VH-VL binders against q9p7v3. Designs and how they scored, part 1

Every score and structure here is a prediction.

Target 1, 220 residues: q9p7v3
Amino acid sequence: MNKSIFIQLQDQIDKEHSIREKLTAEVDLLDEKLRVLQLLLANCEQNLENQEEILEALEIIKSKTRGLAELASNFPYYKYNGVWDRSIQKVVYLYLLASWTGRLDKSLRPTYSLLSLSEVGQILQVPVFPEESTFHLSIEQYLHAVLSLCSELARQSVNSVISGNYHIPFEALNTIQKVHSSFQVLSLKNDSLRRHFDGLKYDLKRSEDVVYDLRIHKLV
Unless a header shows other numbers, all headers, positions and changes below count from the first letter of the chain; antibody chains are not in Kabat numbers.
F, E and O stand for the ipSAE by ESMFold2-Fast, ESMFold2 and OpenDDE, each averaged over both directions (binder to target, target to binder). V2 = 0.75 x the mean of E and O + 0.25 x the DockQ between their complexes.
[cut] marks letters that were taken out.

## First folded at step 1 (VH-VL)

Design f1 (framework fv_felzartamab)
Fold by ESMFold2-Fast, scan of step 1:
Structure f1 (fold): chain C 220 residues (1-220), chain A 120 residues (1-120), chain B 107 residues (1-107)
Amino acid sequence: as target 1 above (220 residues)
Amino acid sequence: QVQLVESGGGLVQPGGSLRLSCAASGFTFSSYAMNWVRQAPGKGLEWVSGISGSGGSTYYADSVKGRFTISRDNSKNTLYLQMNSLRAEDTAVYYCARDEYWGDSYFDYWGQGTLVTVSS
Amino acid sequence: DIELTQPPSVSVAPGQTARISCSGDKLGDKYVYWYQQKPGQAPVLVIYQDSKRPSGIPERFSGSNSGNTATLTISGTQAEDEADYYCQAWDSSTYVVFGGGTKLTVL
């Protein structure tokens, strides 16, 4: 007898491969723009010469994220979300960083403050807390992005002191301390997120050291 | 499933440089802080350096501060240790280790180690 | 700045209980971790967070931590348990701190 059951399995494998290829192509296009924006946001000081490039990159990222969401909505979320999960975490992270540094519309949140998950969802025009397993921003993606923000703020605090900017370290420490306190009350049911949170102790320590050094030398 | 494989060790003269690599597989590399721990021949374990999952924060033992640089490339799942101004006291097996828990650093997986010998 | 002190060696007969101490100022206020290292091999985590055992570690391994001293206990010690054992804690000033290590001999 023929092996028709395996022919059906091969057909399913081919269909899933085709779907992953299409999703991966959209993710690759998104990743190109994420790399550009990350370079533009490499420092906390506002550079008016690159402000237009930053806003353009944010709009392109928003558009490509919506395009990915539209494509992905045709397929089971939990089967394919691994294809875009890391890139969407980076989308959220860069929007949080752009907002915190004052590069986004100031009417949304003041400089040095954290956008909520709902606010990011509104900006990107993608669902949050959906009733169905469709494309959406997850709590885990947001929390990973917040932790990534803390690491970047700690790094930029060191660089801002080297550049003679003594205000940024205080704002960074305030943000990192609030994130640290908030995470301590969360029951983290996700191993990946719990392990990312393990890194926050280094960011908090780095940020505290920078501020302490500034105060001891009476620079602030 | 989890694997950590170190490379780049060898013989180097005092004042020389070496770069160690640690190739990680079987887990989401960017979600874990990573560390280098060394052990001199016949001696105990000594922590050398640590790096956060994002690479945004780095920490060093006083004995290597200013000479060693820890870094990572999350796109390649690889951890690095750039060792400059090497001294005889840096002779050791260097282990790559994965950091597991918030509030404390401890190492649930270790690589096999790579030997660095600093001598004439 | 914390320093972790371990006895350099402990000897035990097969089937007996081995106890390895790790002492440091106010160590009971911190989590302590224990690693086993056999000759020519990488260290293996045997106890985490004072008293918890990773998957795959035999039930004969246990830990405790109070006051200034943490203790690794190996009940019914077997020849295969012969190894060097290191305690470890985290410190905000010096980060990762290891004890000097204890050579367990099963004779």
Scores: ipSAE 0.000, ipTM 0.416, lowest interface PAE 17.2, mean pLDDT 84

Design f1b (framework fv_felzartamab)
Fold by ESMFold2-Fast, scan of step 1:
Structure f1b (fold): chain C 220 residues (1-220), chain A 118 residues (1-118), chain B 107 residues (1-107)
Amino acid sequence: as target 1 above (220 residues)
Amino acid sequence: QVQLVESGGGLVQPGGSLRLSCAASGFTFSSYAMNWVRQAPGKGLEWVSGISGSGGSTYYADSVKGRFTISRDNSKNTLYLQMNSLRAEDTAVYYCAREDYLGPFDYWGQGTLVTVSS
Amino acid sequence: DIELTQPPSVSVAPGQTARISCSGDKLGDKYVYWYQQKPGQAPVLVIYQDSKRPSGIPERFSGSNSGNTATLTISGTQAEDEADYYCQAWDSSTYVVFGGGTKLTVL
């Protein structure tokens, strides 16, 4: 006895729904840890207690990302990547921010430098540029993360001045200028990325204004 | 190899106009603020104007404000200075200078001479 | 508005220490930059942010800045150091300010 074509379609709908629910549950657990780390990195203040919490949160996020990658590897990548895309962008962003602020092992990269996509992949133990459509870090996820970093650096530049830290604005401007220049040579073929990039000019302007104010009055 | 090459200088009559250009090479032009600094014959350095890397902010010395306009074309790696209502006191060698994010003018062009005389 | 005052000239014998001052009201609260200019040439940055030396500038060049006075120091002065030296600072009202320049003569 054969099923009708509509019963077969309902079976596929139910299967895809079940897979999305399982992936969403893992993403929700990851998102919880990402929120914790984001709050810990909200200030560029270096203290030993916060440093231990940050390293622990990074390790948990790495573990959760690996778990998500393992689960996701059982299903078609391009069909389900929308479930985790934004969360993985945030994973990359927070690792970039933690590295830039000097929270990671400094042998990887000096403070105030940008991790490459390949370096983030090595740290998370997740493929980049795979031969098959396996779970991987995409170029688009990395570029979104870099743009998010620039917005956060511009925000922290204003706050660091209020807190009496005058070094952060100079390094933030240097990073944002280099990112802006690099994006100018890229041919962006993704509408979401293009929209995100449109915000970079405001981050650059904000960072420039802070640095120009500081040149007038230095506090050593 | 960072290079800054000024052009557009020459002899101009009082009240006249002149446009200076600075062609930049060897670095990512849009990442750096740029400045014009002048030096009258036998005199010291005088800052004229500055522009942010994005071109979003411009600054002028009081002596040139309202007469000079700084601009840049990042797609052509070129800095400009439009000089209007020129005076004898504007006679100087005009240098193009790159501004590092830490504040110094770390590279300078060889300059272009502007002579304002009847 | 800050005005930067430099002595018009400083003379030193080869091998001796040259000191060029740059004075301004509360200058120690600002970063100071120093430029070397030889006749017919463009200025060259020799010191930035009070005391930092760019790549390629000899170790005999050093700087300091406190109170109202910044100082460029050239230890073991050589004939090739003969030039005009300009200090520079940033200001809220006038943006960029240069000192009048000091002619260093190496006898």
Scores: ipSAE 0.012, ipTM 0.548, lowest interface PAE 8.8, mean pLDDT 87

Design f1c (framework fv_felzartamab)
Fold by ESMFold2-Fast, scan of step 1:
Structure f1c (fold): chain C 220 residues (1-220), chain A 118 residues (1-118), chain B 107 residues (1-107)
Amino acid sequence: as target 1 above (220 residues)
Amino acid sequence: QVQLVESGGGLVQPGGSLRLSCAASGFTFSSYAMNWVRQAPGKGLEWVSGISGSGGSTYYADSVKGRFTISRDNSKNTLYLQMNSLRAEDTAVYYCAKDWYEGYFDYWGQGTLVTVSS
Amino acid sequence: DIELTQPPSVSVAPGQTARISCSGDKLGDKYVYWYQQKPGQAPVLVIYQDSKRPSGIPERFSGSNSGNTATLTISGTQAEDEADYYCQAWDSSTYVVFGGGTKLTVL
């Protein structure tokens, strides 16, 4: 039945398009809040007064992520994961950054360390080891987020010197070195992840240059 | 390929001045710290001075502090060492050295000889 | 202030292992770098961060650093390895510090 087959194909196309539109709308709302939090965290060393805004943004992002997870759980994960993959990478990244810099809670206590994939899942209340059809945080999303963190830490280490915080460049270098060493033992099967990892060498050099300048100046 | 070419060395009397230059190519000059290292005839290596990639920070060995000035022109990919109040003990081959990171030198120039003699 | 002490000379027969020491107070708490210099030539980095070898440096070169002493080891020493060797460390008070150098003689 060629005619019937083509009609069924069109129906399937229309249904998938409708699903992608609904998921994209939720992702757009999440992305709006991610942009706000990213801006707030980029300036965290220079503006401690924005802590309440950061906590509010973190909670909104957690809520939006759970809402996306609830919607997405009605559809095949691997078929639609491309709609939210980049945004969820940003969610993980910003939570890693907030934890590292001490902005995850009102204590303002930096961890200078990485939250594990499981710890991020617990904080966001999103699964990390579910069935194929269930919304979850992936290993690839986490690894992309870790690499993004390293790039941001290298950038912030330069800015922290301006504010007189010489501890940040040292901790940033330590984190980037550990990430670099850890990635070298991984067999990466993902082209985008391999390309992202290739960029890590520049973040490492940038961070090392900052620490080297401080060591020569007797500040670290 | 990375190249560092020193120039400006020569014979000078005690109390005189010389300016050394190092022309860099094959890498993003402004991204790396640069150093001057000297070696007196038949003697060992002695670090003289260092400058950060931006030129914002400069460092000197105690033996040259107040007499030598390191500088760089990132638009010309050139490192400089202004040497004033020269002494006989400043006689050495002066090497330009690229710092890859953490104070070690991945590339060196061929050196330029400075002789301080009456 | 850290001071790096090297033996002035080391002699080794071809094919034998040469060991060049570099000693300094608490040197094992710092990274050590090694440079090879042949007569009339600029120094060449042969070991960085205690034990890492740059691309193009033969596998026979290795390094270690513990306690107060760093060691450059050249296994199966060849005639072309005859050179002066300098260790280097970084110190927050004196910045870049070089050892006095060791002349390696290969028979």
Scores: ipSAE 0.000, ipTM 0.404, lowest interface PAE 19.4, mean pLDDT 84

Design f1d (framework fv_felzartamab)
Fold by ESMFold2-Fast, scan of step 1:
Structure f1d (fold): chain C 220 residues (1-220), chain A 121 residues (1-121), chain B 107 residues (1-107)
Amino acid sequence: as target 1 above (220 residues)
Amino acid sequence: QVQLVESGGGLVQPGGSLRLSCAASGFTFSSYAMNWVRQAPGKGLEWVSGISGSGGSTYYADSVKGRFTISRDNSKNTLYLQMNSLRAEDTAVYYCARDLEYDWSYGFDYWGQGTLVTVSS
Amino acid sequence: DIELTQPPSVSVAPGQTARISCSGDKLGDKYVYWYQQKPGQAPVLVIYQDSKRPSGIPERFSGSNSGNTATLTISGTQAEDEADYYCQAWDSSTYVVFGGGTKLTVL
């Protein structure tokens, strides 16, 4: 085989590797900020002093997500989306959590509801419908984020009772029940998503048990 | 000792309605999810509906969704299944079954003896 | 949507090992439950979470689940084990799903 053809193939390999390295570096910076925000939101119910840090982390994550989108838009979406898929799932999840708990803005008003995929896209200023070579939020990323939210809400329900807040478990149960009902009408084609959804029954049961305990002890 | 006793079965015309009851004893009823499972004569088991311990969440098989309503009264330790718009294919023995609490899945550790529902003219 | 397939019947001689299969797509990723049903009686749980036995179920009953197939194994099969056996799994799309059942005959 002609040596010059192999040199061209090596050049292509090097170019693709360079693109992956550049995207990975941007994702690593985003992941650092996602870890910070996740820690800030873990105990947000009883800690209002960290609100300024949460707002700062949300804005940095939004900025870095947009920067990743700009960089990624120079390359084929489906060839490289595996580099950022998990991180963007976490971006969506943390924005859903911040909205639900009332930490998205200075009002401190919980929504106790889900931002839609379109609403998340508007907030992050990132497209939500696929076009050729366009960075976008996927349906699968959103659904994974919603399921992750349910797990976190079930966990925080236990913590809220320990802290003397009996309202949160009821709102969490309501949200998890609505998510469960909504997933019932979906025909899931993604094995990872189906597996993640199978875990929802544990979150639902955990949330139900917390609410049941509160009613039996007449705390609600 | 755990006991589940179904009642309310009988003969009903197509398009009719029937309400089944399941009286529970021997355990803290409100701590367990409950289910209805049916079995047509000479056929296998088919899950119909489930309800959480609190009653806040309900689930239905596609074959009965919109026609059947599961409910419970924890003060009376009783599970109900309201069956509307009954069809010949709903003819079956209906079992009340307790969810296996400690496994976080919808496996059933105790079953009642069942009550026969016959949908026929 | 997962469908659980069981053989309609299995025959074994007394004292021999009976094996009843339950097949479904990626069933090994789910928990499987097994029920025994004798004529005119309600089902009885004999195996939960793939391989665990409830109190009161004889040691000769065991279960396994991997890949696409779960298996109920009855060692040293006795006449009293003659019954219909049903496998069951939970699925996100259809919730509780039962296999078609297997009639075990001990000759």
Scores: ipSAE 0.000, ipTM 0.416, lowest interface PAE 17.4, mean pLDDT 84

Design f1e (framework fv_felzartamab)
Fold by ESMFold2-Fast, scan of step 1:
Structure f1e (fold): chain C 220 residues (1-220), chain A 122 residues (1-122), chain B 107 residues (1-107)
Amino acid sequence: as target 1 above (220 residues)
Amino acid sequence: QVQLVESGGGLVQPGGSLRLSCAASGFTFSSYAMNWVRQAPGKGLEWVSGISGSGGSTYYADSVKGRFTISRDNSKNTLYLQMNSLRAEDTAVYYCAKEYSDFYGEGYFDYWGQGTLVTVSS
Amino acid sequence: DIELTQPPSVSVAPGQTARISCSGDKLGDKYVYWYQQKPGQAPVLVIYQDSKRPSGIPERFSGSNSGNTATLTISGTQAEDEADYYCQAWDSSTYVVFGGGTKLTVL
């Protein structure tokens, strides 16, 4: 019976639990701000009234993401990345959506295009493709975010037609087609990502149907 | 102001290949979809292929699908049509056409190049 | 799916109204575009979205589209209007569809 060894093991368990709790607390604060931004971006229409709130939310999310990255950098990435993986996917997704819709800055000009993984990393001031396994934006997080963007753009295309905005469906289709073409050159080895990608064909079909219906019925 | 200049046409043997180019100027090239439309001698217009402004979406007529590839280089303001496995029935003047779409309107071909002749013959 | 049918030729006396039809199943549910082509020249857009006229196109050109038939109308037809005219529509399956063309002769 080596009690000293068991005391050391208990101390290590307590330490890891404490680390996970600290990371989870930071993630919870980030998630709250992500919910706020998602509600503000629920419509592709430009709105001057809520632009300041969007810019504030984006800045808070950037700050919280960097705070999480700084805290997480003190611990093994692959041991704890499950704590923040989904939230960071959502950070990337909302920045992609804000950029696409023209909400990322004061210009209010939609890009109707994708920020690259490198560009998102530069904006958030978080590493991409590090030589060592430190806190970073992963390829998988980016690809999940891009696929989530396509689903949201297909959804907003349907809603934009209902509201009388006929331009959004064309830009959404163009983006979804570009994503679909890009994914075809990738060899997906992640089962979760492959399943998410399988959904893209339905988003593509939905987007195509909206655009084709508009063309056939003389709306665009 | 807007100019489209096609090049690359010529005489080619059946089964051969040609690459057509269209040099665009006078507008923001990357903001507009581009199309290739052909016309066989003494015949009507036939749409061949189209490409979105970003290059992310491509469309083809059934008659050329799998043989022709449309592409663009927005940094060079140039549209391309790679034509493989050419057949006698591909003989035509090939026009480069700019697609205009206002914010709420359907696309249409507002400017056309002068065309380049492709002859597929033995 | 959609096929656009035009008469092969239409003749009109100078100063009279020329009407060129373009027929297709439920064509009135689509936008129709019209192009003029003179011998040895590239096509020129004369009507877009059924009835709209581009800058530089004479007021004598007009268009309509209803039911199964779109019509290009040229009022007070002039000798320089002698050309081939093509209608065009978008189709979800085949994308861009042109009519067979109509030769307008001004006698």
Scores: ipSAE 0.000, ipTM 0.404, lowest interface PAE 19.4, mean pLDDT 84

Design f1g (framework fv_felzartamab)
Fold by ESMFold2-Fast, scan of step 1:
Structure f1g (fold): chain C 220 residues (1-220), chain A 121 residues (1-121), chain B 107 residues (1-107)
Amino acid sequence: as target 1 above (220 residues)
Amino acid sequence: QVQLVESGGGLVQPGGSLRLSCAASGFTFSSYAMNWVRQAPGKGLEWVSGISGSGGSTYYADSVKGRFTISRDNSKNTLYLQMNSLRAEDTAVYYCARGEFDYSSYYMDVWGQGTLVTVSS
Amino acid sequence: DIELTQPPSVSVAPGQTARISCSGDKLGDKYVYWYQQKPGQAPVLVIYQDSKRPSGIPERFSGSNSGNTATLTISGTQAEDEADYYCQAWDSSTYVVFGGGTKLTVL
């Protein structure tokens, strides 16, 4: 009966635990579909037959992301964003990859360019406005996703050569060079983002090496 | 020395057909994307069509899609543009242009002198 | 889908700096290329990949591309630079896109 202060503290602990548990359950369901889409996009030029599966996975991911946003909007953003931060980075990354490779819609037309943070927000139907009290896509999530895209494009450049596609390495190099140049003007104040950016120089070198190898062998 | 020489232009009636050719020399033709760009009298540049080095990929402006066909014969170092269902609006100088493959096949570093196509009754 | 907008004309006195703009939605995310066309001649590439000059193009030609606007800059403009100038970009939906062109008059 007494010790009401400690009972109130226990109630807050239990409430926070319950909220994290609910958010984690939604994130786990999203992560499942993100793994599926990542596999489908791993060598998408060779698999035009899987386009309907890719479109289905993109729509499910969009739906689950909006469901997570709706649930999360009931709770303080900065207190709980750690639960979904990495998964949302991956959502943005896979949408960037699908757009770049031409898998975002039935046209199969590659963009060979970056969707902006605002464009990703429009597609997912989630805010990009950085108000503390709302679920939103952050600048940091977008920048991590862009860097992840560059790593994947460098990887796919190697694999595209094996498949006889000599065009992809040039477009990948073009994108990675643009990202590298753009990042040079940013004052990165986040340690995680700075470390991720440090990896970009290796992706750039790998992409350059693929293009130079193609020229040495006169394939392009 | 890299050279592109267009031929096949002339006067044709509306609804008619014409085939343009572009003879390439001085470079490894099959290693470069090729483009057709047109310019109506007193007007600006309008990209018409592009083709990859192998010929496996083709691209068309909406204004010509379904009427024009781009092709190439790498054994003859020659680019073609088959133009069907010609309209008065297709009247232009047609340039053959080499697409550079450094980071993108989508800019033109070498241009031919152009060939005039006039669609008139 | 991107549309590239250029001013129809720009006038500059000999020896002065000419600046020709090319505007398009998120153009800074794309590479921009610039072509010079003198009367009765084929276009000539003067700037590629936003800011690079082909061999044989005078150093007075330079380029930049940021945000929504790319700019071709001609320092110490000479009479021989009088020409039409076109910007160009790539778009995944419409492919090669040209600006409407700018007539540079050296007067």
Scores: ipSAE 0.000, ipTM 0.417, lowest interface PAE 18.1, mean pLDDT 84

Design f1h (framework fv_felzartamab)
Fold by ESMFold2-Fast, scan of step 1:
Structure f1h (fold): chain C 220 residues (1-220), chain A 122 residues (1-122), chain B 107 residues (1-107)
Amino acid sequence: as target 1 above (220 residues)
Amino acid sequence: QVQLVESGGGLVQPGGSLRLSCAASGFTFSSYAMNWVRQAPGKGLEWVSGISGSGGSTYYADSVKGRFTISRDNSKNTLYLQMNSLRAEDTAVYYCAKDVDYYESWGTLDYWGQGTLVTVSS
Amino acid sequence: DIELTQPPSVSVAPGQTARISCSGDKLGDKYVYWYQQKPGQAPVLVIYQDSKRPSGIPERFSGSNSGNTATLTISGTQAEDEADYYCQAWDSSTYVVFGGGTKLTVL
């Protein structure tokens, strides 16, 4: 056994570990703000007064995402993207949710529709579909975020009925139905994404049940 | 390196309560979803409950929904299962199992603990 | 809402190929996972995502999944492979679903 070669391999392992730890530290700071924004958006329909806090959280998340992108640009993208992949999925998800619910800006006007991957990239000022291996928003991150949005919209539909807002369940059902139809055309080869997509059927059913109950008991 | 050690099992009377713990080491606990899977004596595996890495999402089998509560303390690297209103059919070895995914408990269980026996009998 | 059906037992002679089936409606549209459990021990993941082996699992273990049936194949079966085998899939309504288990006996 050549011990000199193994010492060189250990040095490379230690270097890569150090890089992952540095990236993980930045991700942890981003995750802290993602938790805050998620909580604010979870009851946003009932509390329009928290709009300034939401705008502040969105701006901080955008800033921290750009900071992560700058740091990550010093290292091979495909080697380290696993460190931030889940957190960036959540960044995309929360921006989709903020846009859908009308919390992305001071207008308070819900879109009731999806931001495209390109639109999210423009808002966050990070690339999509790059020419080389640089920090970018991936198709897989966007698709996971869209599926997470559907789950949250189905959940908020129940809460909106309790609060007396009957528009949200119909808009949520419309969005979830369009996502479900669109995903059926896609060839999904990623195991995590395919499993996440399987969950969409449950969100669709939950959303349908809320709308059905409104029609039977209160609306029609 | 990865170790999961269950504790808290024992003999309990029908209608009673027990809290199981799972001490995790050798991996970044907060980065993975965790699951409880049980096995009645001489029977097969039955999934009981799952929890996301952050603890923000929880999932339950219909057989335990409303009676069992899964939780985690990421600062202590510990998973919990609070079992209330226990029935004879809850008698089983309870395994703690690590998922390969972070945000959702998808049930791809790459590491398992040794198990802890829960016996519900009068 | 998927249910996974396995034969309760399979017997093979040493060196022969063992095949354990797992059947469910449209199971080929889902990923299947296989676990080995020896007496008095915790289960061990032997196949994930239909056909992939975790590090440390012998090359003689392989898997497939098509139509309504997933199959765990053990080529050149050895005495140490004697165990209970469980298939598992994920479902959006019921989450983690296990098959009933198959006792593999190596004679």
Scores: ipSAE 0.000, ipTM 0.415, lowest interface PAE 18.4, mean pLDDT 84

Design p1 (framework fv_praluzatamab)
Fold by ESMFold2-Fast, scan of step 1:
Structure p1 (fold): chain C 220 residues (1-220), chain A 121 residues (1-121), chain B 112 residues (1-112)
Amino acid sequence: as target 1 above (220 residues)
Amino acid sequence: QITLKESGPTLVKPTQTLTLTCTFSGFSLSTSGVGVGWIRQPPGKALEWLANIYWDDDKHYSPSLKSRLTITKDTSKNQVVLTITNVDPVDTATYYCAHRDYEWGSYFDYWGQGTLVTVSS
Amino acid sequence: DIVMTQSPLSLPVTPGEPASISCRSSQSLLHSNGYNYLYWYLQKPGQSPQLLIYLGSNRASGVPDRFSGSGSGTDFTLKISRVEAEDVGVYYCMQALQTPYTFGQGTKLEIK
């Protein structure tokens, strides 16, 4: 039992803690901007005047994601990726939502469709299928983001009816149905992802109920 | 019509291995989203979750019992098997297997009748 | 592990009257997908448990509309609008947000 061995172990612990603190600080700054963009996108159908703020927030998030990727490249990816995993899931989700709703650029043209993992990677300028263990967008992050999108689209379907927009529930249902069909062929080996997937059937039912209600009232 | 039925010994001696079989009908463990879990209930006590197995052979175990538990499936026979090693009188309980459909977000929506296992010398 | 606490543990009810059972979790059961991973089960005397409520507030197939689930985060309630003799048994809440899935200690509903 050598005291110097424990001092060396403490130094390693302190070094790892310092790295996690630096990464966490960058993640916290990213999360702040993610909260801002989420609020802006939640009200997007009712306020087209906020488009400039949305574009600014998207660009800041892209920049901060690249900054995080740059910092993270100095450390073992699989040792520290848990620090940013949830935040990057949210980055992907918000870009999917912005694209779907037509807020990704000045055209205000909704896509009513999913950006692929490769398309998101290209937009964010982050690798998606790296040959080395480096910072990248993972398949799991993308799938979590897609499931989050479906939940948000089901929620916005209810709100869009209140505002008199009867097209959104139809497009939301179409998107959720396609996602549901696609997920049925996947072998999900991740417990967190499977729990998230649990919500998809209820998002589908909620979306179906909104469209059904509109049809019986002859609005769709 | 989903049905499950547990089978196995009713009496096991301490230190032995307990093997329980769940035989089911009305669903397939090759269907995406489907799983089967094991839950036990000691006499007069609350329910305790033990393990789950899914269509893709993904397995989850109660951490406190993980070293003693093994869950396997045979999709062609419509069976799920739970093995508990080194049993102790505290393992005396009614053991249930139950259906899970991940697509519908339901946990343990259909249960077997249960099988009482007594661990005694 | 998430600890599930039920109250009351014993609930005598007059037939036709309402009943309410509380379930509290040691941490939030609200997932980022917007759903509470809280489930209610009824175990009638000598029978296997049966699912009553899934994901906090959804009635399982075949469950009468007099049963309802409510709550979010850490506090959940199961309500029976008018208790019938066939409702006698032990009620359990369960969380499935994370492994190990954990059950409450149970609430025994009896006709007085």
Scores: ipSAE 0.000, ipTM 0.513, lowest interface PAE 12.7, mean pLDDT 86

